# VH-VL binders against q10081, part 3

Target 1, 150 residues: q10081
Amino acid sequence: MSNLEFVYKYFNSLDVKELYDIYLLRTNVFVVEQKCAYPEVDEIDLKCGHLMLRNANGKLVAYARLIPEQQQTVRIGRVVVDPDERKNGYGRKLMLQALETSKQEFSSSKTFVLSSQEYAQPLYRSVGFKKCSDAYLEDGIPHVEMRLEL

## First folded at step 20 (VH-VL)

Design d1
Fold by ESMFold2, look of step 21:
Structure d1 (fold): chain C 150 residues (1-150), chain A 122 residues (1-122), chain B 115 residues (1-115)
Amino acid sequence: as target 1 above (150 residues)
Amino acid sequence: EVQLLESGGGLVQPGGSLRLSCAASGFTFSSYAMSWVRQAPGKGLEWVSVISGSGDSTYYADSVKGRFTISRDNSKNTLYLQMNSLRAEDTAVYYCARTEDTGYTYYHMDVWGQGTTVTVSS
Amino acid sequence: QAVLTQPASLSASPGASASLTCTLRSGINVGTYRIYWYQQKPGSPPQYLLRYKSDSDEQQGSGVPSRFSGSKDASANAGILLISGLQSEDEADYYCMIWYSFAWVFGGGTKLTVL
């Protein structure tokens, strides 16, 4: 199919163009498209891994951050696909690679977690996550925790 | 100087048990993960198990799961391998190895002991 | 079948180069994995040489000569250990290793003969 390239870097290894691309994609979706006034850039970005999916033209088409947590757990967050690139299966490809990369880069961790909005739950279930909390509101939007144990 | 010294090998019958020890010196033992690696006569290397510096995380090769237990006593700078239900295919030289551990990621095994021999036969 | 495959033997002349391959099983993409290399001489425990994931994520073992280097051949799905300027002391068994499925996995090893 398409020539896709995954690039993984810890924060201090990102170059300025990579950081720009990441923040452009995240703010366009999480702030502008979702109309949510959050501090999108946070301190977690400084201390986590950044997983980028680029197409053959070098465009950043999908992104996730991989956050090591206590109790041998990795949190996958900021999962996003470029709006113009949706319906190409990149969300699932991204999640599968996020799991594989986490197993390599956080080798002591067998547990993976994320916070999911309702619409995204089918994606996460398709790669093996299961709901593990009651629904809760975050900025008026229902979320659930989801967990995968390997 | 960094040293690892294995002991506790010997001859056992199939179905028997044996406990290996690895005495560590010359470094902060609790700051490193520790591994057991074995090598059957004339064969290649086979990783057996790893334990995190704190002892909270352990992993095992499929060939030994449920039969072997890795443990450590950080107050005595000693790594252990409890080997139960031994089989002929467990016959090997057993090495302990210091494993780099950043708290999140295991890296290479940088210091190895001299090995202790386990022979499982009737 | 095997997670890592190495040729059983390789020969090369002193002063030449040897390229040792470590091929990952189909379905395991070499690009995601850090490849570790160990040397073992007869009668001795193994010794760490180097690791390689990418040019920005690699590390040489302490005291390991720069004539040892790591790389990857993505089209062959393989890690590569290059030994240049071969010396007689480089005659040894060489093992690759990766962290896969919550386990360290060694390749079967390559016996390098320097003649």
Scores: ipSAE 0.450, ipTM 0.828, lowest interface PAE 3.0, mean pLDDT 91
Fold by OpenDDE, look of step 21:
Structure d1 (fold): chain C 150 residues (1-150), chain A 122 residues (1-122), chain B 115 residues (1-115)
Amino acid sequence: as target 1 above (150 residues)
Amino acid sequence: EVQLLESGGGLVQPGGSLRLSCAASGFTFSSYAMSWVRQAPGKGLEWVSVISGSGDSTYYADSVKGRFTISRDNSKNTLYLQMNSLRAEDTAVYYCARTEDTGYTYYHMDVWGQGTTVTVSS
Amino acid sequence: QAVLTQPASLSASPGASASLTCTLRSGINVGTYRIYWYQQKPGSPPQYLLRYKSDSDEQQGSGVPSRFSGSKDASANAGILLISGLQSEDEADYYCMIWYSFAWVFGGGTKLTVL
C-alpha cells in the first residue's frame, strides 16, 4: 500500500527534524493524550537507538527506542503510534521491526523486555512477549513487565 | 602484526569429524569476537559461526547447527571449530576471521586467515 | 528468496564507475540495515572494504581507497557499492553482508571484470 520507511539511528545521528518529530509524537501521546505529566525526555535518549516509521508523506507515524541493558537484554521503550494513524497495523509492524533491529544492533542479546501499559499487552503478545510481572504503577498508569526470550 | 593462522583441515569421509584451529597473534584476542567463514570451491562466502570475545555467546548458520561447535581458549589465543557429522557440502576452505565485539553487537570481520581446506568425500 | 541477492557479474572499463548492487529480500527493510562489503581476489581471503548504514554512519576499512563508497537505493531495497575511477586492480569478487536473524549473511557475490 503506502511506502513506509523504517529508519534507525542513535541520538547523535538524528537530525533536528527527526528529533523534533520524535519528541513531538512522544509528548503528544504519552503526556497530552494520556494526561500524564512526567519527564518524557530523559538521558536514556542519548544512549539508546531510535526506530522511526514514516509514511510516504514523510510523516512520523510510529516510533520506539531500543535500549541495551545488561545480561544480553534489550529493552524496547516509548512504543508509540500516531493517534491519527492507528488501526493501520503500524504497532505490530513497529514491534516486529524493533525486534529485528534489536537483533542487528545488539547481536549478542537474547532477551527482550518492555514495560507495557496494561491495555497494550495484546500488541506485545502478538509478537511473542509474555507477561512476567504483576501490575504496577508507573507514573500513575498500570503497567506490566513483559519478556521475550529467544 | 595482526595474524590469523588456520589449521586442522584435511580429507574426511562423510559422517566423520574434524577439528579446526585458528591461532591468533598481534592483538588482544579476548577483545574480539571470532568467526568462521567457509567457501566451497568456486562458490561464494558462507558464514559458519561466531563466538563472542568472552566466549559466552555463540551463533551458528542453520546449515551447521547441531553439527558444528565453535569454541575458544583465550589463554592460548586459539579459536576452534569442532565439526561433526560432516557432509559433502561442508567441503570448503574455512577461514577464521576477527570480528569486532562491542559487548552488545558484532561488527564486520576485518582480519582473515589464509584458510584451511576441508574435503568431505567418500 | 535469498536474503541478499547480487548480480553474478559486472563489467566496466578502466576509469569508469561501477555500481554493485546488493538487493535485500522483500520484507527486509534496507534502511535499517548496515551493509558490509568485501573484496576477494583469486587465491586470497576476503578483504573488508566498508560498511554503510547511512551517510552519517559509514566506515571505510583501513587502506581502502576513497574511490570505494557505499550507498542505498530505497526504491530498489538495495545497498550499493560504488567504485569510481575503476582500476585494473579492482577486478575481483565483491560480497555484501548483513547481520540477519542472528546470523551473518553474505550475498552471492559479484565478479567485477575490468575491461
Scores: ipSAE 0.535, ipTM 0.861, lowest interface PAE 1.0, mean pLDDT 95

## First folded at step 21 (VH-VL)

Design e6
Fold by OpenDDE, look of step 21:
Structure e6 (fold): chain C 150 residues (1-150), chain A 122 residues (1-122), chain B 115 residues (1-115)
Amino acid sequence: as target 1 above (150 residues)
Amino acid sequence: EVQLLESGGGLVQPGGSLRLSCAASGFTFSSYAMSWVRQAPGKGLEWVSIISGSGDSTYYADSVKGRFTISRDNSKNTLYLQMNSLRAEDTAVYYCARTEDTGYTYYHMDVWGQGTTVTVSS
Amino acid sequence: QAVLTQPASLSASPGASASLTCTLRSGINVGTYRIYWYQQKPGSPPQYLLRYKSDSDEQQGSGVPSRFSGSKDASANAGILLISGLQSEDEADYYCMIWYSYAWVFGGGTKLTVL
């Protein structure tokens, strides 16, 4: 297995290359691959944490953002794995780290939530999330709310 | 001047109980989380417990879970540690430490008391 | 298998640089953690030195000399406290700390001797 590195930073601590890599990956997947035009970059990016997974070559292979919410809740968002790096287990690795980092960065967090595209539910279930809503459309894509309580 | 002053330490037999206090002054007590950290003789630092500024959230080290209870009285600017079922390995200097609390995240312990000594021995 | 491992002791000469390591247990990714450092002198409580997450996210304690700095070694999965221009007064125990699994966790501490 290649040497992987996790890095977690808030927006103000990101360097230009990190920010570039994040937005490149997110837009390539959520906008281009998924053929969905929406405001990908938003103000939440300014306030949330950014979890980056890089391979031995320094390539950003996976990413997620961690968003603190009220009532000791952390929302995990923009979960993405590079299309060329899928089927390597990076998604689950990312989610496990996201949970650990959430518990680290948000000391009182006990509930974790996310909006899952319907097809992605197995990934989140594999780390303990459970569906907690009916399907709804987000930017024309079917989603469900999922929750993990610790 | 920011100050923390621990009290309540002493000699106690195994299985006994003791209650430590930490009097805070010089800052807005309720705006900070408070931690207890102990240090056995000649040993390193061991975090014991933390309580949020509001007192609504508490965490404990595994070594003291079920035996120790952290609490605070913000009206008295006082932190407490109720220690029950004391063991020899609980022997240590116990420090109270001011811990930054953002409401979501705890940060470093920037102010420490001088400590109070707890000795558990038969 | 401790969460944080520090060498028991380190010695260096006055004026030299000392690098104190804080190695995180395998599976705990140093790149995601903020590492806190404390200094403790005999007969005194610990003193906060600094916290380090990245070069752009480092905070130094009040009154702490600039010759104290933090860094990380990703390959070693370790945090590093660098003391430049070592002075006799820097002789002390140094502890690293992280928040892990809803607990503060200290390293075992390193006794730094200034020869």
Scores: ipSAE 0.750, ipTM 0.913, lowest interface PAE 0.6, mean pLDDT 95
Fold by ESMFold2, look of step 21:
Order: C-alpha cells, then structure tokens, then sequence
Structure e6 (fold): chain C 150 residues (1-150), chain A 122 residues (1-122), chain B 115 residues (1-115)
C-alpha cells in the first residue's frame, strides 16, 4: 500500500503545480532553513531534468535536478529532502534513482558530478561519489566537488 | 531516401575473423549513433554494439566484449564491425541500424539495413 | 534472470485486441524506463512501432496506426503494447527494448497470431 513514486520530467513537460511544488520545497530548505541568500531559481532549471519523489498523498518529499553538461557528464544539483520527511532514507533513494534515471535519459553519460556541503558528503559517498576538489565557498558556505565515473 | 547497406558477411571457420561494413546514404551520418544488431536463425534480436555520432563513445554486449570492435569513418559514411575469435554462436544475420545522437539520449533505432549473413562453421 | 521477459506466443481474433507484455527483471523499475516496441515480419528487418515512458513521454513511429498504443502496468512491473482492431497484417513477431546499463536490451519476442 505504501506508494513512493518517482516522477521525472524535463522542464518543458512540467505542469504548473509540479513547478510550484519544486520551488516551494527548494526555497523552504535552501533559502529559508539554510539561509543561502543567493538566487535559488536560475536559468539552469529551464534546461534540465527534474526528479521528484512523491508519497502516497502526492506530497513532494524529495527532489533533485539532473543537468546535462558537455563531455557526457551529468550534474546532480538541488538535492533536497522535505524537513518533515527526514530520517526515512529518502536522500539515498533519491540519489540512487537520480543515477538510474540519468543513465536512461542521458544515454551516453559516463561521469556524474555534484557540489556538496560537508553534511551531505556521507550521503554521496554511500552511492559511490568521491571527493575531487579542495573546499571552496559557494554562498559563503564550504563545498567540495564530488564525482562518480561509470 | 535514407538507406543502410551491410556487406562483408560470409562463411568463416571458428576462431577466424571477419569485417562487416554498413554504407549509409541520404542523411548526415555524423549526426547519428549507429548500432549492430544480430539475429541467429530462428531466434530473437540481440543487440551487439553502438557507436556515437562522433565515434567517441562505444558500448558492447557482454557476449562480444573483447572480441568485436565497432568503428566508423564519417568521411566515407561507413560503419564497421571487426569480429575476431568467432564462435558458432556468432552465426546470425547482422543488421546495422541508426538512432539520433543528441549528445544526451539514444532513442529508437529508426532505420535498419537488410542485413548480411555471417556463418561460423568448420 | 533475463532483463526483459515476453511471452513466446499470443493468439487473438481479427477485430479483437491483443495486449503484449514486456516484464522487467525484479530490481529494475519499469517506471524509470522508456519501453520501445518493434515489429518484425518474416524475411524483413524489424520496424519501430512506438515508445512509452509515461503519458507525457511517448511517441508513435512514423506511419504506425493509432490502434497501436503503449502503456505500463506498474503492479506487474511491465510495459504493454496494445493492438486494437487486429488485422491479418498484424501477425508478426513483437520485441520490446530498453536502454539498460549502457546497452540496448531486447526481450525474447512474442509471436502474435491472428486467427
């Protein structure tokens, strides 16, 4: 009976309610909770895939965007879990699905990259990502680049 | 008219080698990924290999990995399959097929050749 | 276990409908995959029919009649090719295909007989 559902759509296929749900979740976490005072919505959203995890009630509980880049690379960004839904393993489920979906939707993609804060590194390591840079500041917060090659 | 024409099939002994060609016409060859697909007599379809439009990316079925090499010459609009260490189970009709290469996603194989027959027998 | 499993044969009457299934191996979620369908008649190469991932991500092949359609049965972890209004020329082998683990993977095929 428990129905977790992944939904993937490229930007042009999103409906307005999906877009609203995505931006509500992202802004509540990145802007409000984490106090990242930089533009959360950017033009990359127009040119990428949007991966949604919904619960049985249709609530968006986790999200990531999948950005095709040159050299057969996919960047996974805006990885977020609804604060009320944390500690259910949705971050790991989301990342595994992001990789599987990327292999489907970006057929020749061999390299996966992301920019990680310290707290998120264990999650990304658990699905095979490795740190590949020294720390740098993004929005005043230390980040590292992480990479997975298949 | 988009056309694909395979050639180079024939009778070969086990352990031998054979090189298949697929001549393409009627489209911009370098804009398309190309696959080889085979079908043993009376059997289903088995994908063999794919090469990206640029030639930079190749993938192989596990059954042929290390023995077969896909390549292309975009200046000659020709796809190749070098088959080494041939075995009886490689006996099949070999089709070449194209798919659009957006740089991101492979889709269906939309144009197929008529096939060339490879028979591996002592 | 095979990545894709199709029944070996299916029979249906002219004018009826046939549902051809393509079941993905346990551990591979049909919801993630775009399912491609091909028709092959004796002595000919395969022909692309359609693909289906979802109602918002589907495509009919050029010249393929609208009586061919794709769907999924999530509870069975399967892609479905529906052929309605069966005609004698629909008698053929039908293959499903997905891009999985950097490879095209075909199902074993279903021979459809129209009686």
Amino acid sequence: as target 1 above (150 residues)
Amino acid sequence: EVQLLESGGGLVQPGGSLRLSCAASGFTFSSYAMSWVRQAPGKGLEWVSIISGSGDSTYYADSVKGRFTISRDNSKNTLYLQMNSLRAEDTAVYYCARTEDTGYTYYHMDVWGQGTTVTVSS
Amino acid sequence: QAVLTQPASLSASPGASASLTCTLRSGINVGTYRIYWYQQKPGSPPQYLLRYKSDSDEQQGSGVPSRFSGSKDASANAGILLISGLQSEDEADYYCMIWYSYAWVFGGGTKLTVL
Scores: ipSAE 0.600, ipTM 0.868, lowest interface PAE 2.1, mean pLDDT 92

## First folded at step 22 (VH-VL)

Design f2
Fold by OpenDDE, fold request of step 24:
Structure f2 (fold): chain C 150 residues (1-150), chain A 122 residues (1-122), chain B 115 residues (1-115)
Amino acid sequence: as target 1 above (150 residues)
Amino acid sequence: EVQLLESGGGLVQPGGSLRLSCAASGFTFSSYAMSWVRQAPGKGLEWVSLISGSGDSTYYADSVKGRFTISRDNSKNTLYLQMNSLRAEDTAVYYCARTEDTGYTYYHMDVWGQGTTVTVSS
Amino acid sequence: QAVLTQPASLSASPGASASLTCTLRSGINVGTYRIYWYQQKPGSPPQYLLRYKSDSDEQQGSGVPSRFSGSKDASANAGILLISGLQSEDEADYYCMIWYSYAWVFGGGTKLTVL
């Protein structure tokens, strides 16, 4: 995990390559791998923060969105690790950074929430999130709400 | 003119207490977070505490947690710092500083007072 | 290890450029932080200079000369304050700052001497 680089940018600060890499990774996973056709690219991209993890070769290996919500809450969304880069601990690293970046960018934040696919709960639990809802379907995929209070 | 004026500094013995005040003028006080920053003689800047514009959120440096309390009275445009259990290492010039508060993010300290001196000594 | 590390001192000639570094502790990724810079002259309170997150996200303080600019060195995990066309009045202490773990954190400061 040496020479990993985290970068956090808002949409207007992304260059074309960064945007391309983000959308490529997200669509390859959330649409193709998960066999789920839905409007993956949305207007939230225009106003949220984009957290990117790149390896020493400059490859985008992990990504997440940070979305401010009301009541000092930050939603962490579109959490994804490149399929070829999984089992390297990047998911946990990403989430830890997402929390720290949230504390930095949304400095008054106290609550962090996310919609977890059911199978992904262990990752989020490992960084302190707790299930706070019953299962529901999002685009046909079972999800649960998870929350971390700080 | 936007200005901040600190007061309340002085000489106090270790274990003693002191209450600093910062009078703000020239801007909408409640629209900004406020910070205390101190500087020991010949040393660098050390952030002490921050309070949000509404006063509902407070933050403290580890060095002062449990001993200092930041508060504000928006009706009086005044910031306070209650300092208890003072130590020699608390000796410093204490600045109040206007801190941008968007309601979600705190930004830089763009206006500073001239500071008030606190000396903790036996 | 300190969250932010600055060189204690730096000297440069009038008209030259000075680069002041603010190195973040390992594990704190500079690419995710907004770096703030302050100038302090003897007997005066600090003055806000600028904040820098990226080239497209930089904000200059009011009245701050354009010869002051921010940047980052990812390889060094550091923020950089660049002062071009140094003037004698630029002689001062310079502090970097970030918001980290619900606290403002200052660097140790760099004393810039203009010789």
Scores: ipSAE 0.895, ipTM 0.950, lowest interface PAE 0.5, mean pLDDT 96
Fold by ESMFold2, look of step 22:
Structure f2 (fold): chain C 150 residues (1-150), chain A 122 residues (1-122), chain B 115 residues (1-115)
Amino acid sequence: as target 1 above (150 residues)
Amino acid sequence: EVQLLESGGGLVQPGGSLRLSCAASGFTFSSYAMSWVRQAPGKGLEWVSLISGSGDSTYYADSVKGRFTISRDNSKNTLYLQMNSLRAEDTAVYYCARTEDTGYTYYHMDVWGQGTTVTVSS
Amino acid sequence: QAVLTQPASLSASPGASASLTCTLRSGINVGTYRIYWYQQKPGSPPQYLLRYKSDSDEQQGSGVPSRFSGSKDASANAGILLISGLQSEDEADYYCMIWYSYAWVFGGGTKLTVL
């Protein structure tokens, strides 16, 4: 009876192993799998919340960062599912938890935004996001801005 | 010394109106969100409303939406609750409370007033 | 169904421990929420005790004795207020509270009797 576990921490509360697991997952997907050489680690990581999904074996299977912005807005970024764990519904579980966690940790937040690659748009639509921009390039990859307003 | 003092309670008939005030002292009023919490005789606590430090954001319990209005005057260090269309079930002691606010997150109510009593009856 | 459920009463002996529960409605996971606890004695306004989300995200109220502590029981979907070394002055009503759906929500309260 294996359970999934969500863990949310502000940067300063992360331990060394958590930080390692986050950067390993992010770089393996966003740099290595996507074949895009760019500085994946940035200063936003220092000032945001980090949402982790672990399976019963303790493996980090999904991750997102939650970035408070002005005007009662939270940006959900670096949304990633481990390639070997895809098709288990973890992307949707992660997004629902990211919204719920954001509403708890950023109490006044009523607007949620993200930058979506093409393949991820159906996922974000399924949890209520709507496209709100034309396509643009981010690190050479086409993206659209998506928004959920409560 | 941080102090909150409610006033404006009284006896009112159903359908009537009252305005509650909460005078704040001993802290930077505009830096704190403020709440109203009520307690009917012999009953538990019920949160009524919250207003952000700037006054730009307001929140209401479903039981009072459309009837009650929270406001503040930061130049007078005063929180208000305008209560309209009062009902018997609004009978309670009304507390004002200072609400921890970090600019993004509301935290606990750390300082409470003594309360003011509102009685709605014919 | 209520968002937060607390037992109406609990009794415990002086010097013992009391474990007060605050159960969240099914579909609301306790792990996501910061649980706040308040004490209220007859004729007085409530007093903040502590809040608990996790061991890395908790805070004791000013002047609240360390024998008051918070935790969670994930299997019961509940926040827990533990009072160890019970004293007669701990006899009071205890309320839990969360921020849910853009509102503060209180539990119904537990009357703790120290016998």
Scores: ipSAE 0.662, ipTM 0.883, lowest interface PAE 1.8, mean pLDDT 93
Fold by ESMFold2, look of step 23:
Structure f2 (fold): chain C 150 residues (1-150), chain A 122 residues (1-122), chain B 115 residues (1-115)
Amino acid sequence: as target 1 above (150 residues)
Amino acid sequence: EVQLLESGGGLVQPGGSLRLSCAASGFTFSSYAMSWVRQAPGKGLEWVSLISGSGDSTYYADSVKGRFTISRDNSKNTLYLQMNSLRAEDTAVYYCARTEDTGYTYYHMDVWGQGTTVTVSS
Amino acid sequence: QAVLTQPASLSASPGASASLTCTLRSGINVGTYRIYWYQQKPGSPPQYLLRYKSDSDEQQGSGVPSRFSGSKDASANAGILLISGLQSEDEADYYCMIWYSYAWVFGGGTKLTVL
């Protein structure tokens, strides 16, 4: 069987190799591939959970961060699949696990939010998110807010 | 010394009501979530309800939703369980228990009371 | 279908080890959940023993001997409480618990007899 493995850690529990892998994947996609120069590594990383998906070779193939907010809300951010690993269904697997992990790790949270680029909306709708804002720019890229209520 | 003391148990007929209390001492009550857990005679543990440290969030087992109401008075260090529309299957020892409330995550129930007995019978 | 399943009873000899299982319902992955363990002796309220999610996310209860430990068996979809060096005072009921669907859920309990 495949050796796909989800690992969740709050920031202070990450080891240095995990942190390196996360930042490499995020910057290669959000800065390099998307050609958007901005401070991709931010202070939110210090105060959130980090959800990793690794394949049998130990490669980090997908990632999301889980940010507790007020009003029983979790923000799912930095949702990314390694470009070489796309079309394997990892985006959907990641989102389903992010929801399940959030309900475990943020016990009272029943509202889930994210800021979606246009191309990603179908993925998020497929797991139950609904658009709840007009489009806006985030670092020069069009986004919409999406929400799921349980 | 941390202490939890339940009271208010007794004999009640089906369809009746009863209010349980749990007096807390020896800790900062508002920093802890509180649960009620019950155990029918000769049976296992069943969680009943939880209330957050602030009182803003409440949770109920499906078996008691709509009939039981958990509440707390942080100024009196007291937890309550209002039980309405009681049934024979609600007969149990009722424990109160505290859980550290980090604001994000509920963890184990670390301190338990000695329990108060509720008997629902004709 | 129960969320958590425990065997009703288990017997083991003094000095041996006992492995108590807590199996999660099909469709609920044990890897995602923090498994809590409680001990209850006759006439007493339950007492917290430990919790285990992973080697980097575990916690021993205050005053609980190190011979009590937690782990998981992913192939069986189960949490495990291991009690090594069994003593007669370990004879008790043992419950597992998880936070699931915005509720605490207990297993049915295992009665451990130390012969």
Scores: ipSAE 0.618, ipTM 0.874, lowest interface PAE 1.9, mean pLDDT 93
Fold by OpenDDE, fold request of step 24:
Structure f2 (fold): chain C 150 residues (1-150), chain A 122 residues (1-122), chain B 115 residues (1-115)
Amino acid sequence: as target 1 above (150 residues)
Amino acid sequence: EVQLLESGGGLVQPGGSLRLSCAASGFTFSSYAMSWVRQAPGKGLEWVSLISGSGDSTYYADSVKGRFTISRDNSKNTLYLQMNSLRAEDTAVYYCARTEDTGYTYYHMDVWGQGTTVTVSS
Amino acid sequence: QAVLTQPASLSASPGASASLTCTLRSGINVGTYRIYWYQQKPGSPPQYLLRYKSDSDEQQGSGVPSRFSGSKDASANAGILLISGLQSEDEADYYCMIWYSYAWVFGGGTKLTVL
């Protein structure tokens, strides 16, 4: 656990390997594992922050995207843990760090929001998020909007 | 030229109150957040409080929460720090510092005043 | 226990390089933080030097000599201020700073002596 490393960078600060690792992980999970063909890579990547969790071997084991929105709101997106690295508590670690990083990078942020797949709600609830919408489909997958207000 | 000038420091007894002012000139005051940073004699820097450019957001160090109030009058280009229930440990030089405010993020303090001295002693 | 820890003092010779460390408390990941550095000389207010998040995300204060630069040591969970070609005028106190949990937090400062 002591060998885990969080790194937060904007797109222009990512090196080629970091970008590669991010896109590899995201596509493997959100496209392949979830059997959902959609424009996974988008223009938001160019403007948002990228939170990376790497293990002692340098492997990207978890990732999240931090997107500033209006009204002192930060959206946490593309939350993903490597399938081979699940059950290690990385999801919760990632979310805790995502919140702290949001408070840091977006200093005036007070509200945090995310679109959760229905099954993933417990993870986000564990760090304080609450459901704030009815279920809806996003790329054919049931989602709910969740919010944390500080 | 960009300038910050603190005033209002002085000697007060424990439990007393004091209001510091910081007059800003040479820049668009409302476009910047403002911070108070203090330094006890022979000690390091301690951030005290920050107020956003618009004044809508305020932040305080735990050591001063509930006792100090930061405010600003953008029409007068002036920053204030109302200090109540003063303690001996509040003794310090108090600096006002211009802090970049992008609306999302606060950045460094790039302009500092010369400071005003607050001494809390019986 | 402090969020940021700096060595109390450091000495170096003129012309040498000095590395000032700013160690983040365990659990606070340096790789996610922008580290700010200030210089303070006796009887003067602090002066902003630079902010460093990564090599591609560094900003230097106006008028600050290029011999001042920032970096990070992930293994030490620390920010680093590097002063190359040390000058006598660089003798001062140096403070690191981060925004943490809705507050600015300064390190304890390092007194740099130029021998």
Scores: ipSAE 0.886, ipTM 0.948, lowest interface PAE 0.5, mean pLDDT 96

